# VHH binders against RNA 2',3'-cyclic phosphodiesterase, part 20

Target 1, 188 residues: RNA 2',3'-cyclic phosphodiesterase, of Aquifex aeolicus (o66967)
Amino acid sequence: MKVVRAFVGFFTSKSINEVAERIKKEVDLKIMGKWVEPQNVHMTLQFLGDITEAQAIEVIKNLQEISKKNIPFRIKYKGLGVFPDVKRPRVLWIGVSEGANKLTNLAKEVARLNAKKGIIPKNSKNFVPHVTICRIKSYDRKTLNELLRKYRTVEFGEDEVNKIALISSTLTSVGPIYTVVEEFYLGG
Below, E stands for the ipSAE of ESMFold2; O stands for the ipSAE of OpenDDE; V2 stands for 0.75 times the mean of E and O plus 0.25 times the DockQ between their complexes.

## First folded at step 13 (VHH; framework vhh_nb_b201)

Design v04 (from u03 with A33T; at its last look DockQ between E and O 0.65; V2 from the best seeds 0.00; counts 0 for: pae E 2.7 > 2)
Fold by OpenDDE, look of step 13:
Structure v04 (fold): chain B 188 residues (1-188), chain A 122 residues (1-122)
Amino acid sequence: as target 1 above (188 residues)
Amino acid sequence: QVQLQESGGGLVQAGGSLRLSCAASGFTFSTYTMAWYRQAPGKEREFVALISSGDSTYYADSVKGRFTISRDNAKNTVYLQMNSLKPEDTAVYYCAREYLDWTGPDYYFDYWGQGTQVTVSS
């Protein structure tokens, strides 16, 4: 059966991509990992993993419904964080302050409708608004701690969330290629 | 606790074949992408192949057409069938599990076995 690795979300603006790039340069080699390529920086509302074409169709239908019922809204990026914690950091991310609740509600709605169609994500963790910028492999603890402290209250700009999409991921020798399968503007 | 254990390595002549196995435990195996990596002496660990939870496969260019990754979810095992082996394939081969969370679709591996030595003589 043909499957596609996919997630629901949207790509961030150029401004936030630039922030991620600056952070990468700042920490230099003291934080080693897979840094997200600028063109791949995105907000994930729901990671679906491998889904069938039939499932993809259902997700698309759900996104269409959601898009009609929701209007665009703004979000502000603020602070840096890690998953799962600072003792064993695996993911470095940019946080969201304003608009976080709206994102959360949107993510929940996506999850709810997909679940109704038997589409369940591989991980059942609660949604946390964030933009992943690095998958950490190794790190200098002092550097990471200082980084997190330094940027704890720093605002990195804002985005307008005006569309949601089903996005596929294809692995290549140079990294993943994300492709918009279908997107819908909020507000219909 | 998550455990991965490789087996099946050994000495083989160029042109020969080996089949590696990786026994997994401590997690829901069927939901994870599994991968094989290898590390030759004096070189960095490099990607060899992966198989997704949906049985999609991807191979490094250096092994494409010669190696085949597969999985048996009932046995919690991932396999690497290596054919037409070359001296350049000599390395310690490691089994890896994807760091799977809700944060994104990127392929990132964080759990590793102890490795199994594969030596291909000329």
Scores: ipSAE 0.340, ipTM 0.669, lowest interface PAE 2.1, mean pLDDT 91
Fold by ESMFold2, look of step 13:
Structure v04 (fold): chain B 188 residues (1-188), chain A 122 residues (1-122)
Amino acid sequence: as target 1 above (188 residues)
Amino acid sequence: QVQLQESGGGLVQAGGSLRLSCAASGFTFSTYTMAWYRQAPGKEREFVALISSGDSTYYADSVKGRFTISRDNAKNTVYLQMNSLKPEDTAVYYCAREYLDWTGPDYYFDYWGQGTQVTVSS
């Protein structure tokens, strides 16, 4: 049985797409791992893991329904953080200030409709709005702590959330390729 | 508790073969991507191969055509068949399960077994 690795979300604007490259240069190899390329910077509303073609069709139907019930809204990107926590940093990310509640509500609706079709996400954590910039392999503790303090209140930019998509991920020798399977503009 | 236990390592002459096994428990094995990594002395751990829940595979260039990853969902076991072994394949081989929390659509492996030593002599 063929599966596709997929998530529901959207790609970010160029206002923050290059933050990963700037931070990578600033930390000067003191935080190492997979830094996200500008074309791959995105907001995940729900990571689906490996889903079948039949499941993908159901997700697409759900996204179309959701897009009809929602209107576009603004979000502002602010601050840096890590998951799961500073003692075990795996993911370095950009946070959201304005619009975080609307993103959370949108993610909850996506998860609710998909759950009605038996599509349950693989991760064990509730949604927290964020944009990943590095998947950390190794790090200097002092450098990471100073970075998080320095950027805690920095505003990186903004986006209008006006569409949601089912996006697939395929691994290649040059890294992941993200492909929009279907996208829907919000409009009610 | 995720548990991964590798076996099947040993000493082999160049050109020979070994089959590694990884017994898994503590999770729904059939739904997770599994991988093999290796670490040679003084080197960083490197990717060898992965196999998705749908049996799609991906290999590092250095092992393509020589190594085959497979899985048996009934036995909760991942295998690595290693043929045409070379001295540069000498390493500790680790079984890994994908870590999905917060890592999103890209693969991140952070559940590891204890490793099994493979030594290839010329």
Scores: ipSAE 0.380, ipTM 0.711, lowest interface PAE 2.7, mean pLDDT 89
ESMFold2 (binder alone), look of step 13: mean pLDDT 86; pTM 0.867

Design v05 (from u01 with G104N; at its last look DockQ between E and O 0.08; V2 from the best seeds 0.00; counts 0 for: pae E 6.5 > 2, placed apart)
Fold by OpenDDE, look of step 13:
Structure v05 (fold): chain B 188 residues (1-188), chain A 122 residues (1-122)
Amino acid sequence: as target 1 above (188 residues)
Amino acid sequence: QVQLQESGGGLVQAGGSLRLSCAASGFTFSTYAMAWYRQAPGKEREFVALISSGDSTYYADSVKGRFTISRDNAKNTVYLQMNSLKPEDTAVYYCAREYLDWSNPDYYFDYWGQGTQVTVSS
């Protein structure tokens, strides 16, 4: 059976790329990792993993329904965080302040409808609004802590969330190639 | 199909050395970063070391100065030289292939070996 690796989400604006670049320059070699490429910066509402074509169709139907019931809204980016925690940081991300609840509700709705169709990702973690910017490989503890403190209340701009999409991932040795399978404008 | 197979584990006294090997197949080995993880009884799996496709190496603080990760692309094998072993190094050691997917905040490794047991006696 043919499967596709996919997630539900949307691509963020270029402003986030600039932020990531600034942070990278600031930490220099004290935080080493793979930084996200500009074209790959996105918000994940639900990581689906490998799904069948039939499942993909169901997800698309769900997204269409969700898009009709929701209107565009704005979000503000604020602060930096890490996964899974500061003791074992592996992922550096940009947080969301304003609009976080709306994103969370949207993510929950996506998850709910997909679950009704028996589409349940293996990852059962609660949704955390974030934009991943770096996969950390090594780091100076002091530098990381200072970085997180420094930017705790710093705003990095805003985006309008006006569409959601099913996006497929083709993994390569140098990074993923994302392809929009289907997208829907909110309020459309 | 991607396959990873660890070997080289065993029983060793504290202060001793072991060299683990991970034989890879089913993909272009030289283009991927490879990592070692370990899992002790009752503990979560933890990162040990990683080597990039460009031979950059990264280590957990707990093993820095004692462990060395290396690779032989001609043999499609990644190694973990473990020196000055301690009882707390006792664990099942796993080899993993790194992947990058920004949409998934979980571990960036898509394939794992079955693991090899390392036991360090006091």
Scores: ipSAE 0.483, ipTM 0.830, lowest interface PAE 0.9, mean pLDDT 91
Fold by ESMFold2, look of step 13:
Structure v05 (fold): chain B 188 residues (1-188), chain A 122 residues (1-122)
Amino acid sequence: as target 1 above (188 residues)
Amino acid sequence: QVQLQESGGGLVQAGGSLRLSCAASGFTFSTYAMAWYRQAPGKEREFVALISSGDSTYYADSVKGRFTISRDNAKNTVYLQMNSLKPEDTAVYYCAREYLDWSNPDYYFDYWGQGTQVTVSS
C-alpha cells in the first residue's frame, strides 16, 4: 500500500516568504542549519506523517466540509520564537498575534474530523500557530538571544487565511518539494 | 545514548556491489525515518537515500536505480545495497536518524554515525 508524507495547511504570502533569507543574512552564519526556501514557507494546521491513499481521500473530504463552515480571516505575523525552548532551540519560527485563536480553532476542527475517520497522527501535540524559517543545527547563544529580543514585537506582515490544502512532501537531493494534492477556499 | 554504527564499507571494483549496515540503539527505532548521506573529499555531505517509518523510500537522482535502502525493525538496522558502483560513489557514508517535530513535515536529522569508507576503484 502506497503512503505519502503529508500535512494540512497553506503556503504563506510573498511578504513573509523572504523573511528566512533576510534573517539568515542578518545572523551571518552565527545561526546555522536548514533555512526554509521561500517557496516552502507555510503554515501547518496538522502534520499527518505517512498516510495511505485511502486516508488521503478521507482527509480531502474532511477539508471540503471544513471549508464550507469557515469564513476567511486575517492573521498578523509577529515575533520570533524557538521550539522546543530557548535552552534547546531546534526550530526558529515566526509567530502569529492577531488571528491565532481562529487558526487554533481551524486546526482543532481539522484534527477532530480526521480523528473521526481514524486518522490520528502519532506525533500529535497541542497546536501552536507558527511558520518555520530555520531548522537549527548550531547557534551562538548571544546572537540567538539578541535576535529573539530584537524581533519580539516586530510585525512581519499579514495574511488572509482563505484556503486550506492537503500538501504532500517529497524529499529530493536539494530538499523537500511540496505538492498541493487538493485545496479548498473557505466560505465555499 | 542514541548510537548509530555503520559497517560494510571497503574497496570494490567499478561495477561491483557492496552492502552497508547501520546498527541503531538507544531509541525506538521503528518510529523514525532513517537516511544515508555521503561525503566525498572536498565536497559537502550529500543526501543518498531515506526510508520512512512507514517504509516509503526516497533516493538522490545520482543513485536511483542502483542503490536500495531497507530496514529491519526487529534488528534495529538500516541497510544500503549499492549496485553498479562507480568511482564517483567513493565517499564516507553516514547513517542518520530523523528528528521528529510535531509541527514540521520536513526531514531533519539529529544523530549521525561515525561513517564507513567506500572506495570504488576504476
Scores: ipSAE 0.015, ipTM 0.394, lowest interface PAE 6.5, mean pLDDT 86
ESMFold2 (binder alone), look of step 13: mean pLDDT 84; pTM 0.849

Design v06 (from u03 with Y111S; at its last look DockQ between E and O 0.06; V2 from the best seeds 0.00; counts 0 for: pae E 3.8 > 2, placed apart)
Fold by OpenDDE, look of step 13:
Structure v06 (fold): chain B 188 residues (1-188), chain A 122 residues (1-122)
Amino acid sequence: as target 1 above (188 residues)
Amino acid sequence: QVQLQESGGGLVQAGGSLRLSCAASGFTFSTYAMAWYRQAPGKEREFVALISSGDSTYYADSVKGRFTISRDNAKNTVYLQMNSLKPEDTAVYYCAREYLDWTGPDYYFDSWGQGTQVTVSS
């Protein structure tokens, strides 16, 4: 059966992508890992994993419904964080301050409607608004701690969340390529 | 605890075949993508092949048409069938598990076995 690896979300603006690049440069080789390419920086509302074409169609329908019932809103990016914790960091991310609740509600609605159609990700966790910028492989602990402290209250800019999309991920020799399968503007 | 154990490596003549196995334990195998990597002497570890939880496969260009990755979820095992082997395929082959979380679809592998040596003689 043909499947596609996919998630629901949206791509961030160029400004926040640039922030990610600056952070990468700042830490240099003291934090090693898979850094997200600028064009791939995104907000994930729901990671779906491998879904069938039939499931993709259902997700698209759900997104269409959600888009009609929600209006655009702004979010502010603030602070850096890691998953799961600073003792075992695996993911470095940019946080969200303002608009976080709206994002959370949107993510919950996506999850709810998909679940109604039997689309339930295997490793589902509670949604935390964030933009992943690096999958950490190795790190200097001091550098990471200083980084997190330094940027704890720093605002990195803002985005308008005005559309949501089903996005597929295809692995290539140069990394993953994200492709918008279908997108919908909020507000109909 | 996550455990990966490779087997099936050995010495083979050019043009020959080997089948590697990786036995996995300590996690829900069927929900993870699995991959094979290899590291030749003096070279960096390089990607060989991966298979998603949905049995989608991807191969490095250097092994396309010759290698086949597969999995048996009932046995918690991922396989690498290597045909038409070349001397340049000589390396330690490692089994890897995807770091899978809810944050995104990125293929990032960070759990590794001890590796199995594959030597292809000319």
Scores: ipSAE 0.243, ipTM 0.607, lowest interface PAE 2.4, mean pLDDT 91
Fold by ESMFold2, look of step 13:
Structure v06 (fold): chain B 188 residues (1-188), chain A 122 residues (1-122)
Amino acid sequence: as target 1 above (188 residues)
Amino acid sequence: QVQLQESGGGLVQAGGSLRLSCAASGFTFSTYAMAWYRQAPGKEREFVALISSGDSTYYADSVKGRFTISRDNAKNTVYLQMNSLKPEDTAVYYCAREYLDWTGPDYYFDSWGQGTQVTVSS
């Protein structure tokens, strides 16, 4: 059977895309890697990995149910962080302050319903709401430390979380291409 | 399919050296970060070392200065040179491929080898 590489999530607003480009310019090649293009900046609620068409259908059914049970809510983007930690910075990301608990609860609900259908998440056990902006290949340690300190309390903007989607990815020689397989607007 | 095969483990006296190898196949090796983990009996698997696709290296504090990770992209192989071995280094050592889509603070690796036993006697 054919499989798709997929996650559950949503794309961020244009205001966050501008912040990501500004940070890339600020570090001026002292943090190098795969910087996320504006149209690809997103929030992941559950990474699924490779799933079959049958599994995708079940995820879509679960997302439809979840969308009816939840209303839109605001989130605020704050701070920069790295995964897994500052000694081993593999991923640079924008964090969430307001609405982080609501995002966490939404991610738990998605994972719970998918688990009932035998779809096991590829997520870290310690879900952290975040928006990835760079997958790091190399970096200047002083530059990274200064960047993290500088932005620790900076608020970058906000979004209304009003939809959730099943999104597939295809890795090409120039980076990933994301395709919305199905999306659902949260209820009123 | 992704395959990782460790070798080079064995019994060695404290203060000695071993070199572990991990042969990889089934993917574009040069584009992935690779890591070594270890697991002692009754303990959780712990990070040892990682080498990025850009040759940046990272080490657990307990092995820094004693262990060296390296890679040979022509041979699709990752190495762990272990020097000044101590009894507390005794464990099964696993080779792993880094997960491309990080979702949280824990390391995620989507492929693991079968492991090779390293035993360091006093």
Scores: ipSAE 0.258, ipTM 0.612, lowest interface PAE 3.8, mean pLDDT 87
ESMFold2 (binder alone), look of step 13: mean pLDDT 88; pTM 0.887

## First folded at step 14 (VHH; framework vhh_nb_b201)

Design w01 (from u01 with D101E; at its last look DockQ between E and O 0.05; V2 from the best seeds 0.00; counts 0 for: pae E 3.3 > 2, placed apart)
Fold by OpenDDE, fold request of step 16:
Structure w01 (fold): chain B 188 residues (1-188), chain A 122 residues (1-122)
Amino acid sequence: as target 1 above (188 residues)
Amino acid sequence: QVQLQESGGGLVQAGGSLRLSCAASGFTFSTYAMAWYRQAPGKEREFVALISSGDSTYYADSVKGRFTISRDNAKNTVYLQMNSLKPEDTAVYYCAREYLEWSGPDYYFDYWGQGTQVTVSS
């Protein structure tokens, strides 16, 4: 059966993408890993993993419903964090302060509707608003700690969340390629 | 606890074949993508192949057409069939499990076995 690796979310603005790039340059080679390409920087509301075409259709229907019932809102980016923790960091991300609850509610709604169709998220973790910027391979402990301290309360700007999309991820020799399968404007 | 154990490595002549196995335990195997990596002496560990939970596969260009990754969920095992082996395929081969402690869509592997040595002679 044909499947596609997919997630629900939206791409971030250029401004936050630039922040990610600046952070990458700042740490230089002291934090090594797979840095997210600027065009791929995004917010994930739900990671679906491999889904069938039939499932994709159901997700799209759900997103359409959600988009009609929700209006655009603003989110504020603040701070850096890591998953799962600072002792064993695997993922470096930009946090969300204002608007986090609205994102969470949106993510929950996505999860709820998808679950009704038997579509379960790929992981069992609760939604945490974040923008992934690096999948860490190796790192200098001091650099990482300083980085996290330095940016703990730093605001990185804002985005308007005005659309949600089903996005496919295709792995290629040049890295993952994200393709919008279908998108819907909130309030539309 | 997550455990990965590679086996099947050995010495083979160029042009020969070898089948690696990775036995997994401590997690719901069928829900995770699995991957093979390899590391030659003095070189960085490099990606070889992965298989998703939906049996989608991806290969490094260097092994495409020669290697085949597969899985048996009933046995909690991922395999790497290596054909037309070359001396440059000599390396320690590692099995890896997908990192799913976050919601990121990209493949990311963080659990590794001890590795199995593959040596291809000229």
Scores: ipSAE 0.606, ipTM 0.825, lowest interface PAE 0.9, mean pLDDT 94
Fold by ESMFold2, look of step 14:
Structure w01 (fold): chain B 188 residues (1-188), chain A 122 residues (1-122)
Amino acid sequence: as target 1 above (188 residues)
Amino acid sequence: QVQLQESGGGLVQAGGSLRLSCAASGFTFSTYAMAWYRQAPGKEREFVALISSGDSTYYADSVKGRFTISRDNAKNTVYLQMNSLKPEDTAVYYCAREYLEWSGPDYYFDYWGQGTQVTVSS
């Protein structure tokens, strides 16, 4: 029985996709790790980990139902942050200002329907809307702190959230390849 | 407390075989991807092999066909079978566990064992 590594989410607009490359150049090796390529920049609503084909079918059914009950909405990207915290930064991300509550409610709805089918989130943390730009391996503390302060009030752009998808991840020698398994447009 | 303990390293002749083990504790082992990395003197730590929670495997090009990663979820142990060893395989081998909190769909490993030395002589 084959499994796939998958998540529920959507890819960001091209206005945001280049931010990781710009920040990587700005920090010039003072923050090292896996920087996300523009084509891979995305919003995760629920990370599923390895799921079976049967589980994927149930997720797809749930996304179809959710898409009919939600209308498109705007989000604005603002600021940088890290997880889990600045003393142990593992993930550098772009935050969301406008539309964060709607993203959170959408993620909760996805999680609730999938949980009815025994499909639970791969982590236990509360959902925080974010777009990952670097998985940090090493960093200079002063550089990171200055970066977070510099970008605290910077707006990077916006998106209309008008679809949700089940996306699979395949690891290759070049990095992950994300494939849309199925997507649904939100309807009012 | 997450604990990873490697064992099975040692001195072996070129062409020989060695099997590394990594005993894990302090977490639900079966839900995490596990990996092996290695570090030769004066070089950066490099990826060797990965096994997902669903038993999908991935290998660095330099070890494909010679090394096999596997896991035993009942024993909370990941293995690296190393065949046809070469002097270039000489390194400290590290076991790593996936960082799932906030990691998302790409693999990210940030929990490491202490390492076990593998030395391959000519």
Scores: ipSAE 0.574, ipTM 0.803, lowest interface PAE 1.7, mean pLDDT 90
ESMFold2 (binder alone), look of step 14: mean pLDDT 88; pTM 0.883
OpenDDE, look of step 14: ipSAE 0.296; ipTM 0.635
ESMFold2, look of step 15: ipSAE 0.433; ipTM 0.744
ESMFold2 (binder alone), look of step 15: mean pLDDT 88; pTM 0.883
OpenDDE, look of step 15: ipSAE 0.437; ipTM 0.728
ESMFold2, fold request of step 16: ipSAE 0.495, 0.349, 0.208; ipTM 0.768, 0.682, 0.599
ESMFold2 (binder alone), fold request of step 16: mean pLDDT 87, 87, 87; pTM 0.880, 0.878, 0.882
OpenDDE, fold request of step 16: ipSAE 0.546, 0.529; ipTM 0.799, 0.787
ESMFold2, look of step 17: ipSAE 0.416; ipTM 0.732
ESMFold2 (binder alone), look of step 17: mean pLDDT 88; pTM 0.882
OpenDDE, look of step 17: ipSAE 0.249; ipTM 0.616
ESMFold2, look of step 18: ipSAE 0.286; ipTM 0.635
ESMFold2 (binder alone), look of step 18: mean pLDDT 87; pTM 0.876
OpenDDE, look of step 18: ipSAE 0.311; ipTM 0.647

Design w02 (from u01 with D101E S103T; at its last look DockQ between E and O 0.76; V2 from the best seeds 0.00; counts 0 for: pae E 6.5 > 2)
Fold by ESMFold2, look of step 14:
Structure w02 (fold): chain B 188 residues (1-188), chain A 122 residues (1-122)
Amino acid sequence: as target 1 above (188 residues)
Amino acid sequence: QVQLQESGGGLVQAGGSLRLSCAASGFTFSTYAMAWYRQAPGKEREFVALISSGDSTYYADSVKGRFTISRDNAKNTVYLQMNSLKPEDTAVYYCAREYLEWTGPDYYFDYWGQGTQVTVSS
């Protein structure tokens, strides 16, 4: 791989990969934007941006090491939120209740090992476990507020986090195509 | 505040070339991915090309091999060199800036220019 746009993470299970379509229908055009397709629904542990082949090799080595030191764990998907905030909602996402701290620890370990190899993405943010379902273009404020309130205590499903991967994206005229470059099962 | 200004459009015969420019201001240009989109009459706006902050490039299949995106961080400008133009390339071309606040694996654009018309005649 020469230079690719990549992230560390995993794709979600069937339990929540269709939630974006269901919520899109529920809001009935009152929230418009780029709704995430089921096959693209994922958890990002670290967004890497553009990395070289040499950097990708180092990330892969780090993920292999991390996978040996961590065991599978359950996460539960709960609630909806927005980034950056309700006054400027640009990303609608599903939150994590059970297992959020374990995801955070994994993300910290990924970032720590990559930083030791000089891989420090310039535009990364503090890790907040979430699954993006819509990149909002326009919205009705009443509809959004009611949606967030309605789903505050709703659990959408769960996953067993049993692998981590380096995933690359290629932008095409129809959107991104994600490719698993390398994945490792947890269970050191 | 943030402004994107396209230029370089015009009328060109099929087989000809044009170079579009997009001058950017009001933000730290070098940290953003930049893209070109186009919209033909009666059609939806479609992706043409993207250049990342790290100079990686991506192209729609319909333009790959004919168009080249580039950037000059010293001039805060992104370019689209369009060669071997076809009538199907006729459209308003828009420059766009990546949405960086919540960067993820997808590209999402928060600011757009006003567009520049490219017309390719048979």
Scores: ipSAE 0.014, ipTM 0.376, lowest interface PAE 6.5, mean pLDDT 85
Fold by OpenDDE, look of step 14:
Structure w02 (fold): chain B 188 residues (1-188), chain A 122 residues (1-122)
Amino acid sequence: as target 1 above (188 residues)
Amino acid sequence: QVQLQESGGGLVQAGGSLRLSCAASGFTFSTYAMAWYRQAPGKEREFVALISSGDSTYYADSVKGRFTISRDNAKNTVYLQMNSLKPEDTAVYYCAREYLEWTGPDYYFDYWGQGTQVTVSS
């Protein structure tokens, strides 16, 4: 059976890429990791993992339904965070302030409809609106703490969420390749 | 506690085959993706192969068609069958466990084995 690794989400604007680059430059070698490639920067509403083609079709139908019922909205990026925590950080991300609730509701709706079709992700973590910018390999704790503190209340710009997509992920030796399987404009 | 232990490495002639094993313990093995990486002398650690919890497999271009990753959940073991080995395959091979706390679509890893040496002579 053919399966595809996929997630529901959307790609972020170039402005957030610039922020990520700035952060990378700022921390220099004191935070080492795999920084997300500019073309791969995205917001994940739901990580699906491996799904079948049949499941993908169902997801697409759900996204179509969701897109018709929702209108575009703006989000503001603010602050930096890590997963799972500052004691053992693995992922560095940019947070969302305004529009976070709308994202959360959108994510929940995606999850709900997919669940109705028996499509349930392997991880049952609650949705946290974020944009991953670095997969941390090593870090200076002081630097990381200072970084998080420094940018706690800093706004990094805005995006308009005007579409959602099923996106496939193919892991390669140089990183993941994302491919839009199907996308839908909100309000469309 | 999470443990990963690689085995099966050794010296082999070019064109030969090896089968690596990684025995896992301390976690629910079947729910995790597992990966093989390798690090050659003077080079950075590089991705070799990955098998998801749903048995989807991914390979580095350099090993496609030659290496096969598989898993036995009953034995908590991931395997790497390496055929048609080349001198450039010489490296320490590491087993890695997926980091599940991340909700993104990419594979991150939080635990690694100690590695097993694979040497391919010309």
Scores: ipSAE 0.158, ipTM 0.569, lowest interface PAE 3.3, mean pLDDT 90
ESMFold2 (binder alone), look of step 14: mean pLDDT 88; pTM 0.888

